# Ledger of designs, part 368: VH-VL binders against q8ixk2r445to577

Target 1, 133 residues: q8ixk2r445to577
Amino acid sequence: FFGMLQNKGLTDYCFDYNPPDENQIVGHQVILYLCHGMGQNQFFEYTSQKEIRYNTHQPEGCIAVEAGMDTLIMHLCEETAPENQKFILQEDGSLFHEQSKKCVQAARKESSDSFVPLLRDCTNSDHQKWFFK
Below, E stands for the ipSAE of ESMFold2; O stands for the ipSAE of OpenDDE; V2 stands for 0.75 times the mean of E and O plus 0.25 times the DockQ between their complexes.

## First folded at step 20 (VH-VL)

Design nn3 (framework fv_axatilimab; at its last look DockQ between E and O 0.85; V2 from the best seeds 0.83)
Fold by OpenDDE, look of step 20:
Structure nn3 (fold): chain C 133 residues (1-133), chain A 120 residues (1-120), chain B 107 residues (1-107)
Amino acid sequence: as target 1 above (133 residues)
Amino acid sequence: EVTLKESGPALVKPTQTLTLTCTFSGFSLSYHGVGVGWIRQPPGKALEWLANIYWRDTKYYNPSLKNRLTISKDTSKNQVVLTMTNMDPVDTATYYCARIPYGDYYFDYWGQGTMVTVSS
Amino acid sequence: DIQMTQSPSSLSASVGDRVTITCLASQDISDFLAWYQQKPGKAPKLLIYDASRLESGVPSRFSGSGSGTDYTLTISSLQPEDFATYYCQQHDNRPLTFGGGTKVEIK
């Protein structure tokens, strides 16, 4: 699966990554932004290694969850996907992070009108459902 | 200032189609993620969500109304139109249109509502 | 569909009273809960969204709390203009659903 990773609940919002430096793509937080299908910042791939790859740059970036965090941070992809980069995109659209046993949820950023994907307890929320478009 | 106003017939006969228009100002459906929804309220009863439409023409309907609803927008006129087919006396209610911020599902600004009575 | 159950359906209170209204969801709605105030013959007015976020212009005496399935609207000190019907609404899943309402009346 590849393309825009869109949320079912938060209407017309997609995974978005826009690093400040095109030559240094890791270390920043993945956010949610209106799905526009333009440029490179909304193109992701779900791989057979259960990675969510930011597949627009070399070296490629993979979404990771750092210890003790609930945010999605871009790391470098590795030959063998590390545990903190493994996600299960389930049939019902839920995006499950294996290591934390949490689900990725579209959430409003604190003290902001922006949105971010955050790890939360898994529920039946439409905000935890995702699909590639 | 954000304002919304519903317009349409006050009286509809059973089996007829209701057409309501929401005219708004202070915002545009071309704005980032903004939407408009319709909610109705029978006299002395609770609120019921009907349908949403968003700036990219994404639409959602209450499935309980069995495809009786159609929502559309005219961004150039700042209008949203709701049609409801096969009206019945049980559909008698005050109908509201309201603004939806961003891609959310709550309503931050409401019209004054328009009372629609379904009667033969 | 997610059912929203409000309690109580009505209550009597005096100016200055602390008022608490509860909303129970049939499933975890992940804090996607809004509160509205409606006065007779008027449209609902948004008070709270995301369970605890106060809408701009709403007096600070209004507050929302809760998590999971249980949520509460609190009016710390009831004012004359606060006598109205209050509704909760989950904004988590479609179809969107409202509670049955709580009428706050003058004692």
Scores: ipSAE 0.915, ipTM 0.958, lowest interface PAE 0.5, mean pLDDT 95
Fold by ESMFold2, look of step 20:
Structure nn3 (fold): chain C 133 residues (1-133), chain A 120 residues (1-120), chain B 107 residues (1-107)
Amino acid sequence: as target 1 above (133 residues)
Amino acid sequence: EVTLKESGPALVKPTQTLTLTCTFSGFSLSYHGVGVGWIRQPPGKALEWLANIYWRDTKYYNPSLKNRLTISKDTSKNQVVLTMTNMDPVDTATYYCARIPYGDYYFDYWGQGTMVTVSS
Amino acid sequence: DIQMTQSPSSLSASVGDRVTITCLASQDISDFLAWYQQKPGKAPKLLIYDASRLESGVPSRFSGSGSGTDYTLTISSLQPEDFATYYCQQHDNRPLTFGGGTKVEIK
């Protein structure tokens, strides 16, 4: 799948990646932002290797979760997807992180307007459901 | 200052169509990333969700109302309209419109409500 | 659909009392729970969202807690203006559903 990766329970919010330096795409956190489709920050690809690729730059970025962490950060993609970059987008829309056995949820940062995708225990929440548009 | 106000008929006959208008100020459905929903409350009973509409025209309806509901917006007038077909005396309630922050499913500002009586 | 069971249905309390209202969801709602206050003849007012986040302008004597299926609203020191009916609402899944309400009367 390719396009904007949208949340079901946080209507019209999408995965967004906006590193401070567009030529250094690794090491920054993926956020959620109002879906707009302008520019390249909201376009991702879900690959046959179960990667979520930020496929608008070279070298390509792949979303990862480092061991013991719950934040989604950008790493470089590899020829064979590492375990920390593997997500299963299930038929019900849940986004399962294989290594951690957790699901991606839309979460609020503090008491603020900011939202991020985070790993949480899997539930049937609409906030843990995702789809490409 | 965020305000919402419901308008529409106070009395509707069974089988008729109810049309309610929510007029709001202090926010916009064109650029604030928010929504407006409708909730009703029969006399002495709990609240029941009806429908939501969001700034990109995404719409959700309570499935228990069997496609009786239609929600729409006019962003230039800061209005949201709810239409409910085939009214019945059990639909007698106070109808509220309310703002939904962030595309979520809860309501942070409510109108005063409008009482609609369906009398056979 | 997620059923929200609220208890008690009514209670009487004195000014200064600690009041606790319980809301039980029929499934895990991942802390996506809101609390509303409704006074007679008035619209509901949002108190709490995300189970524990206090809405701006709401007095600090109100607090929310809980996780999974079990949630509570606490009023640490009841005031005369807190006479109202309180509703919980899950904002986890569609369709959106409310609890049956708890009427708090000042005795």
Scores: ipSAE 0.727, ipTM 0.903, lowest interface PAE 1.3, mean pLDDT 91
ESMFold2 (binder alone), look of step 20: mean pLDDT 93; pTM 0.954

Design nn4 (framework fv_axatilimab; at its last look DockQ between E and O 0.86; V2 from the best seeds 0.83)
Fold by ESMFold2, look of step 20:
Structure nn4 (fold): chain C 133 residues (1-133), chain A 120 residues (1-120), chain B 107 residues (1-107)
Amino acid sequence: as target 1 above (133 residues)
Amino acid sequence: EVTLKESGPALVKPTQTLTLTCTFSGFSLSYHGVGVGWIRQPPGKALEWLANIYWRDTKYYNPSLKNRLTISKDTSKNQVVLTMTNMDPVDTATYYCARIPYGDYYFDYWGQGTMVTVSS
Amino acid sequence: DIQMTQSPSSLSASVGDRVTITCLASQDISDFLAWYQQKPGKAPKLLIYDASYLESGVPSRFSGSGSGTDYTLTISSLQPEDFATYYCQQHDNRPLTFGGGTKVEIK
């Protein structure tokens, strides 16, 4: 699948990646932002290896979760996907991180107007449902 | 200051179509990433959600009423319109419009409400 | 559909009392719960969203807590302006559903 990865419960919000340095794409957090489709910040590929790729740069970036953390961070993709980069997009739209046994949820960043995807215990929440458009 | 106000008929006969207009100010459905929803409350009873519309024209309807409801917006007039077909006396209620922040499903500012009575 | 059950349906209290009302969801709603206050003849007013976040301008005597299926609204010291009906609403899944309400009356 390729396109904008959208949230069901937070209407018209998409995965977004905007690294401060165009030439240093690793190590920054993925955010949620209003879906707009302009530029390359909101386009991701879901691969047969269960990766979520951000491929506007070489080498390509893949979303990962580091051990004990709940944030989605950009890492370099590898020829064989590491366990921390594998996400299962299930038929019901839940996005499951197999290594941590948790699901990706749209979450408010503190009490702000900003949102991020975070790992949470899996529920049937619309805020844990995702789809490509 | 965010305000919303409902307008429409106070009395409707059974089988008629109800049209309600929500006119709002202090925000816009152009660039705020927000929505407007409709909620009703029968006299002395609990609140019931009807429909939502968001700034990009995404629409959600209460499935128990889905075939009777249509929601639309006119962004240039700061208006949202709800129509409800085949009105029945059980639809007698106060009808509210309310703002939805951030594309979510809760309501942070409400209009004063308008009472709609359905009877012969 | 997620059913929301509020309890009690009504209560009597005095100014200064600590008031607790509860809301039970028929399934886990992941802290996506709002609380509203409604006075007679008036529209509801948002108090709390995301289970525990106070809406701007809401007095700090109001607080929300809970997780999973069980949620609570607490008024730490009841004031004269707090006599009203309170509703919970899950904002977790469509269709959006409200509790039946809790009327807080003057003793």
Scores: ipSAE 0.740, ipTM 0.906, lowest interface PAE 1.2, mean pLDDT 91
Fold by OpenDDE, look of step 20:
Structure nn4 (fold): chain C 133 residues (1-133), chain A 120 residues (1-120), chain B 107 residues (1-107)
Amino acid sequence: as target 1 above (133 residues)
Amino acid sequence: EVTLKESGPALVKPTQTLTLTCTFSGFSLSYHGVGVGWIRQPPGKALEWLANIYWRDTKYYNPSLKNRLTISKDTSKNQVVLTMTNMDPVDTATYYCARIPYGDYYFDYWGQGTMVTVSS
Amino acid sequence: DIQMTQSPSSLSASVGDRVTITCLASQDISDFLAWYQQKPGKAPKLLIYDASYLESGVPSRFSGSGSGTDYTLTISSLQPEDFATYYCQQHDNRPLTFGGGTKVEIK
């Protein structure tokens, strides 16, 4: 699966990554932004290694969850996907992070009108449902 | 200032189609993430969500109304239209249109509502 | 569908009283809960969204709390203009659903 990774609950919002430096793409947080499909900021791939790959730059980036964190951070992809980069996109649309055993949820960033994907306890929330478009 | 106002017939006969228009100002459906929804309230009863439409023409409907609803927008006129087919006396209610912020599902500004009575 | 159950359905209170209204969801709604105030013959007015976020212009005596399935609207000191019906609404899943309402009446 590849393309825009769109949320079911938060209408017309997609995974978005816009690193400040095109030559240094890791270390920043993945956010949610209105789906536009323009440029490279919203193109992701779900791989057979269970990675969510930011497949627009070299070296390629893969979404990871750092220890003790609930945010999605871009790391470099590795030959063998590390445990903190493994996600299961389930049939019902839920995006499950294997290591933390939590689900990715569209959430409001504190005290702002912006949104981010965060790890939360898995529920039946539409905000935890994702699909590629 | 954000304002919304519903317009349409006050009286509808059973089996007829209700057409309501929401005219708004202070915002535009060209704004990112903005939507407009319809909610109704029978006299002395609770609120019931009907449908939402968003700036990219994404639409959602209450499935309980069995495809009786159609929502559309005219961005140039700042209008949203709701049609509801096969009206029944049970559909008698005050109908509200309301603004939705940021692709969300709650309503931050409401019209005054328009009372619709379904009667033969 | 997610059912929203409000309690109590009505209550009597005096000016200055602390008022608490509860909303119970049939499933975890992940803090996606809004509160509205409605006065007779008027449209609902948004008070709270995302369980605890106070809408701009709403007096600070209103507050929302809770998590999971249980949420509460609190009016710290009831004012004359606060006598109204209050509704909760989950904004987590479609179809969107409202509580049955709580009428706050003057004692």
Scores: ipSAE 0.914, ipTM 0.957, lowest interface PAE 0.5, mean pLDDT 95
ESMFold2 (binder alone), look of step 20: mean pLDDT 93; pTM 0.951

Design nn5 (framework fv_axatilimab; at its last look DockQ between E and O 0.84; V2 from the best seeds 0.83)
Fold by OpenDDE, look of step 20:
Structure nn5 (fold): chain C 133 residues (1-133), chain A 120 residues (1-120), chain B 107 residues (1-107)
Amino acid sequence: as target 1 above (133 residues)
Amino acid sequence: EVTLKESGPALVKPTQTLTLTCTFSGFSLSTYGVGVGWIRQPPGKALEWLANIYWRDTKYYNPSLKNRLTISKDTSKNQVVLTMTNMDPVDTATYYCARIPYGDYYFDYWGQGTMVTVSS
Amino acid sequence: DIQMTQSPSSLSASVGDRVTITCLASQDISDFLAWYQQKPGKAPKLLIYDASNLESGVPSRFSGSGSGTDYTLTISSLQPEDFATYYCQQHDNRPLTFGGGTKVEIK
């Protein structure tokens, strides 16, 4: 699966990554932004290694969850996906992080118009459901 | 200042189609994340969500009424239209349109509402 | 559908009283809860969104709390203009659903 990773609950919001330096793409937080389908900021791929890959740049980035954190941070992809980069996009749309055993939820960040994907306890919330478009 | 105002017939006969128009100002449906929803309230009863429409023309309907509802927008006129077919006396209610912020599902500004009575 | 149950359905209170209204969701709604105030013959007014975020212009005597399935609206010191009906609304899943309302009446 690849394309825009869109949230079911938060209408027309997608995974978005826009590093300040295109030559240094790791270390920043993935956010949610209105789905626009323009540029490369919203293009992701779910791989057979259970990675959510940001492959618009070389080297490729993979979304990871750092220890003790609930945010999604861009790391470099590895030949063998590390445990903190493994996600299960389930049939019902839930995005499950294997290591933390939590689900990715669309959540409000600092202001009313700012949203981020965060790890939360898995529920039946539509805000925890995602689909590629 | 954000304002919304509902307009349409005050009286509808059973089986007829209700057409309501929401005219708003102070915001635009061309703005990213913005939406408009319809909510109704029978006299002395609680609120019931009907439908939402967003700037990208994404539409959601209450599934219990989905087959009867159509929501559309005219961004250039700052209008949202709701049609509801096969009206019944049980559909008698005050109908509100309201603004939705940030692609969310709550309503931060409401119209004054328009009372619609379904009667023979 | 997510059922929202408010309690009490009505209450009597005096000016200056602390008032608490409860909203129970039939499932975890992940803090996606809004509170509205409605006065007779008027449209609802948004008070709180995301369970605890006070809408701009709303007096600070209003506050929201809770998590999971249980949420509360609190008026720390009831004012004359606060006598109204209050509704909760989950904004987590479609269809959007409202509570049955709580009428706050003057004692």
Scores: ipSAE 0.896, ipTM 0.954, lowest interface PAE 0.5, mean pLDDT 95
Fold by ESMFold2, look of step 20:
Structure nn5 (fold): chain C 133 residues (1-133), chain A 120 residues (1-120), chain B 107 residues (1-107)
Amino acid sequence: as target 1 above (133 residues)
Amino acid sequence: EVTLKESGPALVKPTQTLTLTCTFSGFSLSTYGVGVGWIRQPPGKALEWLANIYWRDTKYYNPSLKNRLTISKDTSKNQVVLTMTNMDPVDTATYYCARIPYGDYYFDYWGQGTMVTVSS
Amino acid sequence: DIQMTQSPSSLSASVGDRVTITCLASQDISDFLAWYQQKPGKAPKLLIYDASNLESGVPSRFSGSGSGTDYTLTISSLQPEDFATYYCQQHDNRPLTFGGGTKVEIK
């Protein structure tokens, strides 16, 4: 699938990636932002290798979760997807991270008005449901 | 300052259609991420969610009432309208509109409510 | 549909008391829980969202805690203006559902 990856429980919020340096796309956190489709910061591809790719530039970025962490960080894509970059988008919309056995949830940063995707124990929450548009 | 105010008839007869208008200020449904919902409270009873509408016109309805409810907005007038068909005495309640922040499902500012009595 | 059960249904306490109200969800709601205060003849007022985040302008004597299916609202030192009915509401899934309420009376 390709497009904006939207959250069910936070209406009209999308995965968003806006690295401060277009030539250094690795190592920054993916955020959630209001869906708008401008500037190509919100376009992702879900691949047959179970990757979530940010591929508006080369080299392509793939979303990863580093061992023991719960944040979604941009890494370089590899020819064979590493385990920490594999996500299963279920028919019910849950986004399962295979290595950690956790689900992606829309989460508030502390008590702020900012949101990020984070790994959490899997539940049936609408905030753990995702779809492409 | 965020305010919401419900308006509509205080009395409707059984089978009639109720139309309620929520007029708000201090925010706009043309600004990102905001929604408005409707909640009712029968006298002496708990709150019941009815419907939500969001700034990009996404709508959600309580499925127990979905065939009776229609929600719409007029962003230029800062208004949200709820229509409920086939009113019955059990629908007698105070009706509230309330703001929804962040596209979520909770309500941070509420109107004062309007009492609607359904009786012959 | 997620059922929300509040306890107790009512209580009476003195000014200065610590008051705890419990809300039980019929399934894990992932901390997506709000608390509202409603005084007689008035609209509800948001106190807490996301189980523990205090809404701006709400006195710090109010706090929320819990996880999974079990959540609590605590008033650390009850004040005369806290006479009200308190409702929990899960904001985890549609349809949105409220608890039955807990009436707090100041004696």
Scores: ipSAE 0.759, ipTM 0.909, lowest interface PAE 1.1, mean pLDDT 92
ESMFold2 (binder alone), look of step 20: mean pLDDT 94; pTM 0.954

Design nn6 (framework fv_axatilimab; at its last fold request DockQ between E and O 0.89; V2 from the best seeds 0.86)
Fold by OpenDDE, fold request of step 22:
Structure nn6 (fold): chain C 133 residues (1-133), chain A 120 residues (1-120), chain B 107 residues (1-107)
Amino acid sequence: as target 1 above (133 residues)
Amino acid sequence: EVTLKESGPALVKPTQTLTLTCTFSGFSLSTSGVGVGWIRQPPGKALEWLANIYWRDTKYYNPSLKNRLTISKDTSKNQVVLTMTNMDPVDTATYYCARIPYGDYYFDYWGQGTMVTVSS
Amino acid sequence: DIQMTQSPSSLSASVGDRVTITCLASQDISDFLAWYQQKPGKAPKLLIYDASNLESGVPSRFSGSGSGTDYTLTISSLQPEDFATYYCQQHDNRPLTFGGGTKVEIK
């Protein structure tokens, strides 16, 4: 699966990554933004290694969850996907992070009108349902 | 200032189609991420969600009424239209249109509502 | 569909009272819960969204709390203008659903 990764509950919002330095794409947080499909910022791939890959740049980035965090951070992809980069996009649309045993949820940043994907306890929330478009 | 206003017939006969128009100002159904929804309320009863439409023309309907509802927008006129077919006296209610912020499912600004009575 | 059950259906209170209204969801709605105030002959007015976020312009005496399936609207000190009917609404899943309402009346 590849393309825009769109949330069901937060209508017409997609995964978005726009690093401040195009030559240094790791270490920043993935956010949610209005789906537009323009440029390289909203193109992701779900791989057979269960990665969410940001492959529009070289070297390629993979979404990871760092220890003790609930945010999605861009790391470099590895030949063998590390445990903190493994996600299961399930049949019902839920995006499950294997290591944390939590689900990716569209969430509002505190005291703002910005949105980010965060790890939360898994529920049947539309905000935890994702699909490629 | 955000405002919404419903317009349409106050009286509809059974089996007829209801057409309601929501005219709004203070925001646009363009690339802002907002939407407009319709909610109704029978006299003395609770609220019932009907349908949503968003800036990218994404549409959602209450499944219990889906086959009877059509929602559309005219961005250039700042209008959203709701049609409901095969009206019945049980559909008598105040109909509201309301703004949806940031692709969400709640309503932050509401019209004053328009009372629709279905009667022979 | 998610059922929203409000309690109580009605209550009587006096100015200055602390008022608590509860909303129970039939499933975990992940804090996606809104509260509205409605006065007779008027449209609902948004008070709170995301369970605890106070809408702009709403007095600070209103607050929302809760998690999972159980949520609460609190009016710390009831004012004369607060006598109205209050509704909860889950904004987690389609179809969107509202509670049955709680009428706050003058004692």
Scores: ipSAE 0.927, ipTM 0.961, lowest interface PAE 0.5, mean pLDDT 96
Fold by ESMFold2, look of step 21:
Structure nn6 (fold): chain C 133 residues (1-133), chain A 120 residues (1-120), chain B 107 residues (1-107)
Amino acid sequence: as target 1 above (133 residues)
Amino acid sequence: EVTLKESGPALVKPTQTLTLTCTFSGFSLSTSGVGVGWIRQPPGKALEWLANIYWRDTKYYNPSLKNRLTISKDTSKNQVVLTMTNMDPVDTATYYCARIPYGDYYFDYWGQGTMVTVSS
Amino acid sequence: DIQMTQSPSSLSASVGDRVTITCLASQDISDFLAWYQQKPGKAPKLLIYDASNLESGVPSRFSGSGSGTDYTLTISSLQPEDFATYYCQQHDNRPLTFGGGTKVEIK
């Protein structure tokens, strides 16, 4: 799948990656932002290796979660997908992180107006459901 | 200052179609991230969600009422319109419109409500 | 559909009392719970969203807690203006559903 990765429970919000330096795409957190489709920040590919790729750059970025963390961080893609970069997009729309056994949820950053995808215990929440558009 | 106000008939006969208008100020459905929903409350009873509409025209309906409900917006007039077909005395309630502050499903500002009685 | 069960349906309390209202969801709602206050003849007013986030302008004597299926609204020291009916609402899944309400009356 390729396109904007939208949240069901947070209507019209998409995965967004806007690194402060266009020449350094590694190490920054993925956010959620209003879906607009303009520019290159909201286009991701879900691959047969179960990666979520940010592939408008060379070298390509792949979303990862570091051990013991709950934040989604951009890493470089590798020839064989590392375990911490594997996500299963299930038929019900849940986005399961294989290594941690947790699901991606749209979450408010503290009590702010900002939202991020975070790993949480899997539930049937609409906020844990995702689809490409 | 965010305000919403419901308008429409106070009395509707069974089988008629109800049309309610929500007129709001202090925000716009042409700006990012907000929505408007409709909720009703029968006298002395629980609140029941009816429908939501969001700034990009995404719409959700209560499935038990979906075939009866239509929600639309006119962003130039700051209005949201709800129609509900085939009214029945059990639909007698106060009808509220309310703002949805993000793409979420909760309501931060509510109109005063309008009482609609369905009776012969 | 997620059923929301509030308890008690009514309670009597005095000014200064600590008041606790419970909301039970029929399934895990992942902290996506809102609380509203409604006075007679008036619209509901948002108090809390995301289970524990206090809406701007709401007095700090109101707090929300809980997780999973069990959620609580607490008023730490009841004031005269707090006599009202309180509703919970899950904002986790469509369709959106509300609790039956808890009427807080003067003792």
Scores: ipSAE 0.797, ipTM 0.919, lowest interface PAE 0.8, mean pLDDT 92
ESMFold2, look of step 20: ipSAE 0.792; ipTM 0.918
ESMFold2 (binder alone), look of step 20: mean pLDDT 93; pTM 0.953
OpenDDE, look of step 20: ipSAE 0.917; ipTM 0.959
ESMFold2 (binder alone), look of step 21: mean pLDDT 94; pTM 0.954
OpenDDE, look of step 21: ipSAE 0.904; ipTM 0.955
ESMFold2, fold request of step 22: ipSAE 0.743, 0.750, 0.764; ipTM 0.909, 0.909, 0.915
ESMFold2 (binder alone), fold request of step 22: mean pLDDT 94, 94, 94; pTM 0.954, 0.953, 0.954
OpenDDE, fold request of step 22: ipSAE 0.926, 0.927; ipTM 0.961, 0.961

